# Ledger of designs, part 11: VHH binders against q9zpq3

Target 1, 317 residues: q9zpq3
Amino acid sequence: MVTLIVATTADPASINPAAALLAMPGWTAGPILPPDIKSFSNKQTRVIQHDRSIVKEDDLDLRWEEATGEVVDEVIFLSRHTAVSNRPALTVHPIGVLHLKDGESPPQGGKPGWAALPSTRIGPWFRLLKKMAEAHGLVPEFEITLEATHHGPITNKPTMFLEIGSTEEYWKRQDAAQVMALLMWEGLGLGGSEEVGKWKSETGKRKVLLGIGGGHYAPRHMDIALKDDIWVGHLLSGYSLPMEDPTQTKTTPGENYIGGNWRQSIKAAFEATKASFPGGEILAHLDHKSFKGWQKKAITEFLAEESINVGKPNDFT

## First folded at step 3 (VHH)

Design b15 (framework vhh_surovatamig_d1)
Fold by ESMFold2-Fast, scan of step 3:
Structure b15 (fold): chain B 317 residues (1-317), chain A 124 residues (1-124)
Amino acid sequence: as target 1 above (317 residues)
Amino acid sequence: EVQLVESGGGLVQPGGSLRLSCAASGFTFSSYEMSWVRQAPGKGLEWVATIYTGGGSTDYVDSVKGRFTISRDNAKKSLYLQMNSLRAEDTAVYYCARVSEDIVSPYYYGMDVRGQGTLVTVSS
């Protein structure tokens, strides 16, 4: 059972954290993943380095299993983050392409309507990252934030992205790369400490956040994710929840039908989250500022039909 | 100031070819993924093609695969779209765009900066 860390040499925000991690003790050269992807091994962790787009190299987990015979438990991607604000940031997020409809092309990898299994480490590592960034003097210069579910690549095992942003100057920051390497080193227990964020059948505190609504940086879901012992699954921004106003639609099939693929998005995100957290208590948190009355009513009804429990912030304890 | 300036659009007959260019300034071009997106008359934006920072990875919307080629010259800070076997349905304003992860929507296709556009008209 291995953790697969994926880096691309084309991206300094990817290769520099990988290089910092590989400079730590215990690494040996591993097998070449065909056709020419280098790998490095340390205990149950494998680092692979390619030279292509990080969001378009699909099925690296299955390709690793086929080539080596090792079972992949999870995939962690190292990547740059770009933002309109140009604000420096260190981010953690799940992946998926729920904002696209069938037949639409996925410019940033994945496939329409798909949500990856979210990494169980997202919530615990987000909290750890914030603490490490503070300890190493990166705060307040760098924002430490979650991102809503977006882009590829296609994976088959629990997946998370770790990113340095938001511009070329910040992608090359060695202090940020070192903090990301320390996060992976401590988080995976490579120095002999206990792993952070591993989901066990007997995990005692089992509340898992499914975020519904809000902006790309999930600000109100993030407040919940900062609480101790809370786990994080998918986070659906408003762009993944297109809801057509029934009063503006002249021909709406059925009574009170609300168009858009919002139902499919919620269902896909919920099922993927449930699969990553067997036995977990999945609570959907609605960003109350994102919804009009008719939207909240429709979403709440759909969640009830799907047996998805709704939680307010104080329910996450 | 960050700027993207498109050129090379014009009137062309069906089956013809055009090469679009985009000149970038105000940022390190070689550090960003770049895209071409288009908007046909009376329709929404449609993503056409993306190219990775070093040019080694490209992707296209299915309707243009085999006909269009996206390329870049990092030394010249330029992005190109070679359009062959043009069809009437390729008629659109074409925009050069810099890719950003936090602009994930059907409307913007990951674009944080786009140019003013260049019109391509395919007619007999």
Scores: ipSAE 0.014, ipTM 0.414, lowest interface PAE 6.8, mean pLDDT 88

Design b16 (framework vhh_surovatamig_d1)
Fold by ESMFold2-Fast, scan of step 3:
Structure b16 (fold): chain B 317 residues (1-317), chain A 125 residues (1-125)
Amino acid sequence: as target 1 above (317 residues)
Amino acid sequence: EVQLVESGGGLVQPGGSLRLSCAASGFTFSSYEMSWVRQAPGKGLEWVATIYTGGGSTDYVDSVKGRFTISRDNAKKSLYLQMNSLRAEDTAVYYCARVSEDIVGATYYYGMDVRGQGTLVTVSS
């Protein structure tokens, strides 16, 4: 089984970390995937490079399997991050487009209502990234942060994005690219160390965070993700949880019925998280500051109906 | 240093057409998704349309679908909005904006990175 790392030459925040990784020892040229995707091999890791949009090249995992006969275990994407704040950041996030409805265009790839299997490495690598960024003098200049579940591309195996942000100046930072390369090198055990964040049957501590609510950068969930031994699944920002106020709806099915696709979003995120962490103890953490009383009540009732356990920060130990 | 300069606004009669232009400088235009947002007199900002880096994928607010067309020319570092079948309710200052990832759910403020003075479109007889 292989780990597939995807880079695009169109993005310096993508190709520069890839180039830094490929400059480390042990790489050999691999097959070219149609139409023109170059690949490189090192142990059970495969780096592929294309020249197209990172968020719109769908099914690269299945395309790799079809072309090579190798089973893909996970996909790691290297990408830029953009932010209205223009603040420099190094980010890690799961992907999906639960914030879109049927019939809406998926502007950043994926498909409406879909959540990818989240990479098991998100939590462990977020913690490792923070330590490495600190060790290499990038903090406090670069914020080290999670992002809530958003965008594509469509994948079929556990997936995460590693990003450098937030402006053209920072996308080109070679010190950031080196830290991302080191994260992958150490995280995948390419230098002979133990892999970080691999989910196995022998995994001792198995609490998995499912984040519900909060802003794009998941600040309340991120505090939990910084705890040792905590795994991270999907993180649903408020924009992925549209809830129609029952007092403001024109047609109400029942007195306490709350419209919107929020139930579907929670269920899709939960099922994808569960699939990535077989045997895991999934605890939903609700960012209470993001919700009105009626929303909190509806969400907690729905979680109970679906047998999704709710945890407070101290329950994640 | 990022600059977006809008032009092409003016007075037009209902049912008429206008083409807005936006000249970008100070960043790699071809690397960003771009949007048009507008502000009607006495109202807040409203997202109008977004175009992706390669130009082939577009999104629109429902009220302008079929009437407005967003396009881009990466070689000229320019963004356009072709506005057809204009209505009185399209009267607004139009701004071009650079799209940012962390506003994914904020359609009203899509592309909050608004640098220009905007271009006024007045639809009246």
Scores: ipSAE 0.018, ipTM 0.396, lowest interface PAE 5.0, mean pLDDT 86

Design b17 (framework vhh_surovatamig_d1)
Fold by ESMFold2-Fast, scan of step 3:
Structure b17 (fold): chain B 317 residues (1-317), chain A 124 residues (1-124)
Amino acid sequence: as target 1 above (317 residues)
Amino acid sequence: EVQLVESGGGLVQPGGSLRLSCAASGFTFSSYEMSWVRQAPGKGLEWVATIYTGGGSTDYVDSVKGRFTISRDNAKKSLYLQMNSLRAEDTAVYYCARVSEDHWGDEYYGMDVRGQGTLVTVSS
């Protein structure tokens, strides 16, 4: 199993965790990929560094495979996080662009209607990150949170983003960079410990969260993700579930269709989640506080039509 | 208070050029990706271009690729859009926009603040 970690020198929240990780034992220089992408190797982990936008360099997994002949099994990106609140945060999230229509160009990479395969490590590493941040004195200054599925780049293997936010002051925090490096070091078992978050056929607790609705930080889904042994797939914020109010749409008289790409978004997120967790029990959790009655009814009916099981918080165990 | 003020719009003939400017205040400009978005008469908002804060990347909607160039000056807290080979379909109000990753409830992902706009009219 090869893990590809991607960093960009343009972003201190990316290069500093990568540098901290590379300062740990066992790294050797690897091949340079076009146009000028440096790589480093340690066991089955590969770190690559470029100098461009982290969200727009597509297909780095396939480009690694073409250049080296190694199959990539997962991709982890290191990035900054920005927030309107300017609140310090350490975040973990899956990627995809489900809020845009086909033919629209996404300003932060990816492609409309696409969801990456979510990393199996999201839930387990979110919990590990919270414990590490607490142990290293970053809480309560830094909020430790999930983010809903958003942005690129386009990838073909299970993918996760690890971010430091939310302002330039916090992107440069070396204590945050060290915690992210420790998360990767321990999570990938580079120091000889057992890897955290690998999906196996013998996995005894196999419940996978598919989040439907809520804000960007997925607060009510995050409460479920904090439970031990819960796995996390895609998390669809309200902006990824465009639903046209049937009382405001100009439709054929008597037609009872709710427009918008919400069905396609749910289906894409579900299929990608299913592909990352073969044999997993995928339960959709609705953030009921984010939906009007007509939206909840429509979503619940669609989930039933697609044979997507719905779970309440107490069903995740 | 966060403010974005656009300027440089006007009437121009097809094939002509305009340079739009945006002055930012009330936030750390160098810390944010910035975009230009437009709204043509009677149509919805359309994203046009984005520039990355680290200067390593720019992106454009297909209809303007090769004709428009987005740039920024972090010292002056200014964003620019150089518009060449203008077409009638480029007629719109152009907005400077700040990109945020925690935005929700907006029609276009990642755009949390827009200016008052500057009108560009392309007509013979």
Scores: ipSAE 0.013, ipTM 0.314, lowest interface PAE 8.2, mean pLDDT 86

Design b18 (framework vhh_surovatamig_d1)
Fold by ESMFold2-Fast, scan of step 3:
Structure b18 (fold): chain B 317 residues (1-317), chain A 124 residues (1-124)
Amino acid sequence: as target 1 above (317 residues)
Amino acid sequence: EVQLVESGGGLVQPGGSLRLSCAASGFTFSSYEMSWVRQAPGKGLEWVATIYTGGGSTDYVDSVKGRFTISRDNAKKSLYLQMNSLRAEDTAVYYCARVSEDTWGEGYYYMDVRGQGTLVTVSS
């Protein structure tokens, strides 16, 4: 099974970390992904070098399997991060489009109501990235942060994005590119060390964070993700949890019924998380500051109906 | 040159109101969804509200629902945020942002252009 790392020459925050990684030992020419997309091989890792936007390149994992005959284990995308703060950042996030209504066009790929299988590496690599960025003098200039689940492309295997942001100046930073390359090198064990963040069938029960509510950078969920041995699944920002006030919705059946697709968003995120962490102990953490009392009660009741356990910060070791 | 310029921020007492404005230039404003996002001191970026191209559909983060109203005037190429019943936790730099249509690696709510921000301080 192979790990696909996807880079594009159109994005300096993508191609520069890939180039830095490829400058490390052990790389050889790999299979061609049709029509003529070059790849490089090192052990069970494959770097593909695209030339267009990657957030709309659906099913790259399946396309790789069809073209090469190799089974894909996971996909890691290298990309730029754009933020209205313009602050420099190194980010890690799962992908999915739960914030759009059915029939709305997702500008950055994916499809409404969909969540990818989250990479098992998100939590462990977020912690490793923070340590590496500190060790290499990028902190405090660069914020090291998670992002809530957002954008595409559509994938079929566990997926994560690694990003450098937030402006053109920072997308081109070679020191940031080197740290991202080192993260992948050490994280995938390419230098001979043990891989970081690989979920094994023998791992036993591990606590997996399912974040519910909060802002895009998931500050309260991120505090939990910084704890050792915690794994991270999907992180649903408040914008992905539309809940209609039952007192304002006259067509809503029942006194406690709350409209909006928030139940579907939670279900999609939970099922995708569960599929990535077989045998894991999935604990939903609610960002209480994001919710009114009636919303928290409705979410908690729904989680109980779905047999999804709720964890407070202290329940994550 | 694509530009977004915010104004209207300032110091306000808890329970007070402010109206933020954003002037857009260098692109076809009526073709883009627009957002307001904010960053509180010491915290990450938070999406606040989005308004769709015709102005008929809006979306808000839960913490501001019923208190904030996003609106737009396509003829004037302007975006607004009416903020009522302000709380200390609303203290932040507020940014006007254009929703991306074809920019990958987008970080927050698929945005590709944002302004310089306007500071809102809610203090007693």
Scores: ipSAE 0.000, ipTM 0.216, lowest interface PAE 10.9, mean pLDDT 85

Design b19 (framework vhh_surovatamig_d1)
Fold by ESMFold2-Fast, scan of step 3:
Structure b19 (fold): chain B 317 residues (1-317), chain A 124 residues (1-124)
Amino acid sequence: as target 1 above (317 residues)
Amino acid sequence: EVQLVESGGGLVQPGGSLRLSCAASGFTFSSYEMSWVRQAPGKGLEWVATIYTGGGSTDYVDSVKGRFTISRDNAKKSLYLQMNSLRAEDTAVYYCARVSEDYTSGWYYGMDVRGQGTLVTVSS
């Protein structure tokens, strides 16, 4: 059972953290996979070095299993983050394409209506990243933030992205790359410490955040994710929850029917989260600023129909 | 001020070719992955092709693989789409777009800046 770390030479925010990690002790050369993917091994961790955009490299976990015979437990992608604000940031996020309708083409990989299994490490590693970035003098220059579920690639195992942003200057920052390498080194226990963020059947504090609504950086969900012992599943931004106001649409649907793919988005995110956290207590947190009264009522009723429990911030302990 | 300006669209017969151009200004063009996206009449936006920063890595929607070629010239701050063997189904407004993961502005396709578009009509 291995952790697969995916890097690409095409992206300095990807290859530089990988190079920093590979400069640490214990690495050996692994197999070269078609088309020409280099790999490196350390304990139960495998780093693969691609040369293309990784957000469209579907099924890398299955491709690794086919080529090596090793079972993949999880996939961690190293990538750049871009933002119109040009703000420097270190980010962690789950992946999926719940904001697109069937028939729309995803520009950054994945598949409309799909959500990956979220990595169990997202919450624990987000907290660890924030502490490490503070300890290494990156804060307040770099914002340390979660991102809502977005983009690909398609994977079949628990997945997360670790990103450095948001412009070329920041993608090349070696101090940021070192902190990301340290996060992976400590998080995976490569130096002999205990792994951080492993989900186990005996895990005592098992509350899992399912975020519903809010902006891309999930600010109100992020406040909950900063609490000790909270696990994080999918985070659905408002763009993944289109809700059509039946009183303002040209279409005359049945009274009180609310169109849009919001139900499908919630179902997909919940099922993927549940699959990553077997036995976990999944609580849906609604970002109230994202919703009008009729939207909150509809979402709450839908969650009740699906037996998804709603949690207020104080319920996450 | 970040700007993208497309050109090269027009009316073309089925089986014909067009080359679209996009001129970028107001940002470090060589630092960004760039895409072409299109919107056919009566349909939503469709991603067509992406090119990575150095130009060595590209990807395409299946329907255009082997027919379209995306390329860039970082010195000229320009993005291109060579469109060969054009079909009626390729009729659309084509947009040059800068790739971003920032959805705070309401962009849902991983693009934070796009141009005004250039119309491609494939008709006999």
Scores: ipSAE 0.013, ipTM 0.406, lowest interface PAE 7.3, mean pLDDT 87

Design b2 (framework vhh_surovatamig_d1)
Fold by ESMFold2-Fast, scan of step 3:
Structure b2 (fold): chain B 317 residues (1-317), chain A 123 residues (1-123)
Amino acid sequence: as target 1 above (317 residues)
Amino acid sequence: EVQLVESGGGLVQPGGSLRLSCAASGFTFSSYEMSWVRQAPGKGLEWVATIYTGGGSTDYVDSVKGRFTISRDNAKKSLYLQMNSLRAEDTAVYYCARVSEDILTGYYGMDVRGQGTLVTVSS
């Protein structure tokens, strides 16, 4: 019944949007959770603030439920974004660690082979964020973009990350923090407007994007996510789809076998997406330019075996 | 052991061309986005270009668009940067870098980079 918004004082791109949101009307101090997690309440929204790594503080939803008796419906994380481009960006993304095998240590939290339930709000809030950033003069300085599924923390609730990037200068931008706060304020209906991005399984046919391939910023999937009424699940970048060239590998279980955990990644992302969107029509969209012919053939054959429907851009309406 | 080894740098006159190469080993090269980043003398690291896993999608910093071309050969586990119409401002150590899920904690979104290759553009 409650939406948790998680911020950490260790990150200006986290604490500043939280502070801007808390400066809006209607907030009251809530309980302090052990070891020293502050909370604030407004209607069905709870802002919690800790001082540790945002990607490694696991199970905050379970800890909240244990301490308060309230049921957590979703978790929204506020975080910085760092990119090799050093370009300013405001981003939205689902989380999970699909590139690692069991026994490997995840440097940015989560657990190997895991995909979180993606927030139903990702697509609708991405579109809302773009409009708000444009209205407040942040575009074209800030790129408004999705990111592919990556990192933790562990949670069993629908979740998404909202990020400000890409460098320390941009993490501290107060105008960016205010736009993120406004996104949460309007998106959660805290000012009395209708909430944005709530899923209802009983409504008619609705299309949910499952992104397969492409870069970290999901450029071709993002074009689809910008369409009205499209919902967004997991987005699998190439690093989550390791496919070993069968002509280059010494280990060959049969002819033309393609090694790597790409099948497991697709299946985990699909199942998590399906769980977040009961009754939704999940369509896998392949970033065709990121794949060789043999990869695309293998992926489409696997999707057919798993009864995962493939959509071209024009199928998302 | 994960390794990235750059080559192809050198002294070149303004308006000249160089082709940088990066040989990757110890990981599944085709599964990672790859980047070129550079560091000019006395400056910080600057991202130059990124190429996605299949080679079909590329991004560039504005100052090199139309002059530089990033490419990859997954069978050869190699990354390339074709640099044309070189300018004095392109003088830098160029690094090959692997882009991964470690973007949040990595320097410039890189979890592995090579030792670099020096490019000097001077008359």
Scores: ipSAE 0.005, ipTM 0.229, lowest interface PAE 10.7, mean pLDDT 86

Design b20 (framework vhh_surovatamig_d1)
Fold by ESMFold2-Fast, scan of step 3:
Structure b20 (fold): chain B 317 residues (1-317), chain A 124 residues (1-124)
Amino acid sequence: as target 1 above (317 residues)
Amino acid sequence: EVQLVESGGGLVQPGGSLRLSCAASGFTFSSYEMSWVRQAPGKGLEWVATIYTGGGSTDYVDSVKGRFTISRDNAKKSLYLQMNSLRAEDTAVYYCARVSEDIFGVVYYGMDVRGQGTLVTVSS
């Protein structure tokens, strides 16, 4: 089984970490996939480089399997991050388009109502990234953070994004690119060390965070993800949990319930998380500061109805 | 200073056409995805179209698919929106916008910079 790392030459925050990784020992040229997708091989890792949008090249995992006969077990995307704050950041996130309804267009790739299988490496690699960034003098200049589930591309295997942000100046930072390369090098055990974040049937501590609510950077979920031995699945920001105020709603169908896509979003994120972590103990953590009393009550009742266990921060041990 | 300057709006009859232009300055235009966003009178912002950095990938809101075409010229640092078969419902101020992932808590058409807008009125 192989780990597929995807880079695009159109994005310096993508191609520069890939180039830094490829400058490390053990790489050989691999097959070229139409249309002109270059590849490189090292042990069970494959780096592919295209020139198109990172969020719109769907099914690269299946396309790799079809072309090579190799089974893909995970996909890691290298990308830029953009933020209105213009602050430098190194980020890790799962992907999906849960903020759109059926029939809406996903301009950042994916499809409405879809959540990718989240990479098992998200939590372990977030912690490793923070340590590496600190060791290499990037903190406090660069914020090391998670991002909530967002955008595409469509994938069929466990997926994560590694990003450098948040402006053109920071996308081109070679020290940031080097830290991302080192994260992949050590995380995948390419230098001979043990891989970080591999999910196995014998994994002893199996608590998996499903984040519900909060802002794009998931600050209160991130506090949990910093704890040792915690795994991270999907993180649903408030934009993926539209809830219609029942006191203001006049169109509730047949009963006074809370409308909006929030139930579908939670269920899709939970099922995808469960699929990535077979045998895992999935605990939903609500960012209580993001919700009014009626929202917390509705979400908690829905989680109970769906047999999704709720955890407070201290339950993640 | 980062600037986006829209032009090309005006009064047009239903079924007519307009081409909007946006001139960008103060940043590396070719490094950013760009969008057109509109605001109808008394309504919120609505995303219309997005174009990738190289111009080869585009997306549109369903109501304008087949009628509007977004394009860019990176050498001229310009963004365009060709609007055909215009309807009264297309009446809005149209904004050129630079895409940002975290703006408004909505990633799919987020904007960190937008211009002053150009008014499009579709009526008799």
Scores: ipSAE 0.016, ipTM 0.410, lowest interface PAE 5.7, mean pLDDT 87

Design b21 (framework vhh_surovatamig_d1)
Fold by ESMFold2-Fast, scan of step 3:
Structure b21 (fold): chain B 317 residues (1-317), chain A 125 residues (1-125)
Amino acid sequence: as target 1 above (317 residues)
Amino acid sequence: EVQLVESGGGLVQPGGSLRLSCAASGFTFSSYEMSWVRQAPGKGLEWVATIYTGGGSTDYVDSVKGRFTISRDNAKKSLYLQMNSLRAEDTAVYYCARVSEDLEWSPYYYGMDVRGQGTLVTVSS
């Protein structure tokens, strides 16, 4: 099974970390993904160099399997990060489009109501990235942060995005590119060290964070993700949890039904997280500052109905 | 069609107050975090404040903490920014912005979904 790293020449925040990684020892020219996409091989890692936007390049994992006969274990995308704040950042995030309704067109790939299998490496690599960025003098200039589940492309294997942001000046930073390359080099054990963030049957501490509510950068979930031995699944920002106020609906008087696709979002995120972490103990953490009392009550009751355990920060050990 | 329309800007003297409003339409307002961002003459965009979906959590840039208050009314599909103790440095065009996803792939996505046309705030004597 192979780890597929996807880079594009169209994006300096993508191709520069890939080029830095490929400058390290052990790489050879790999198979060509049809029609003519270059690849490079090192042990069980494959780097592909695309030439277009990758968020709409669906099924790259299955396309690799069809072209080569190799089984893909996971996909890691290298990408720029853009935010209205224009703040410099190095980010890690799972992908999915839970904030859109059926029939809405996803401008940045994926499909409404879909969540990818989250990479098992998200939590461990977020912690490693923070340490490496600090050791290499990028902090406090670069904020090291998680992002909530968002955008595509559609994938079939555990997936994560590694990003450099937030402006063209920062996308081109070679020191940031080197740190991202080092993260991949150490994280995948390419230099002979033990891989970081591989989910194994013998994993002793197996608590998996499912984040519910909060902002795009998952600020209150990040404190949990920074704890040793905690794994991270999907992180649902408030925009993925549309809840209709029952006092403002035209429902039968006395009905306690809360409309919106929030139940579907939670269930999709939970099922995808569960599939990535077989045998894991999934704990849902609510960003309570994001919710009114009636929302907290409804979410907590739904989690109980679905047998999804709720954890407070201190329950993650 | 997603629309955000700002109002409430104007000329104000240092130490004065203004309340900005943003009317949202074309999307489920209650499902999105909302932000105010600003652009001073000749400078890039600066994030000012964010309010989460339920209104129970807010965040601010350090320079406006204690002076500005972001709030929302989901029933009215409206976002507000109460600005107190205004300084010359607060002079900018203020934009209401929808925080649904980062603008990673398209410069065109931002202009349609993320911000309105802006409202000018001038702080001078």
Scores: ipSAE 0.011, ipTM 0.260, lowest interface PAE 9.2, mean pLDDT 85

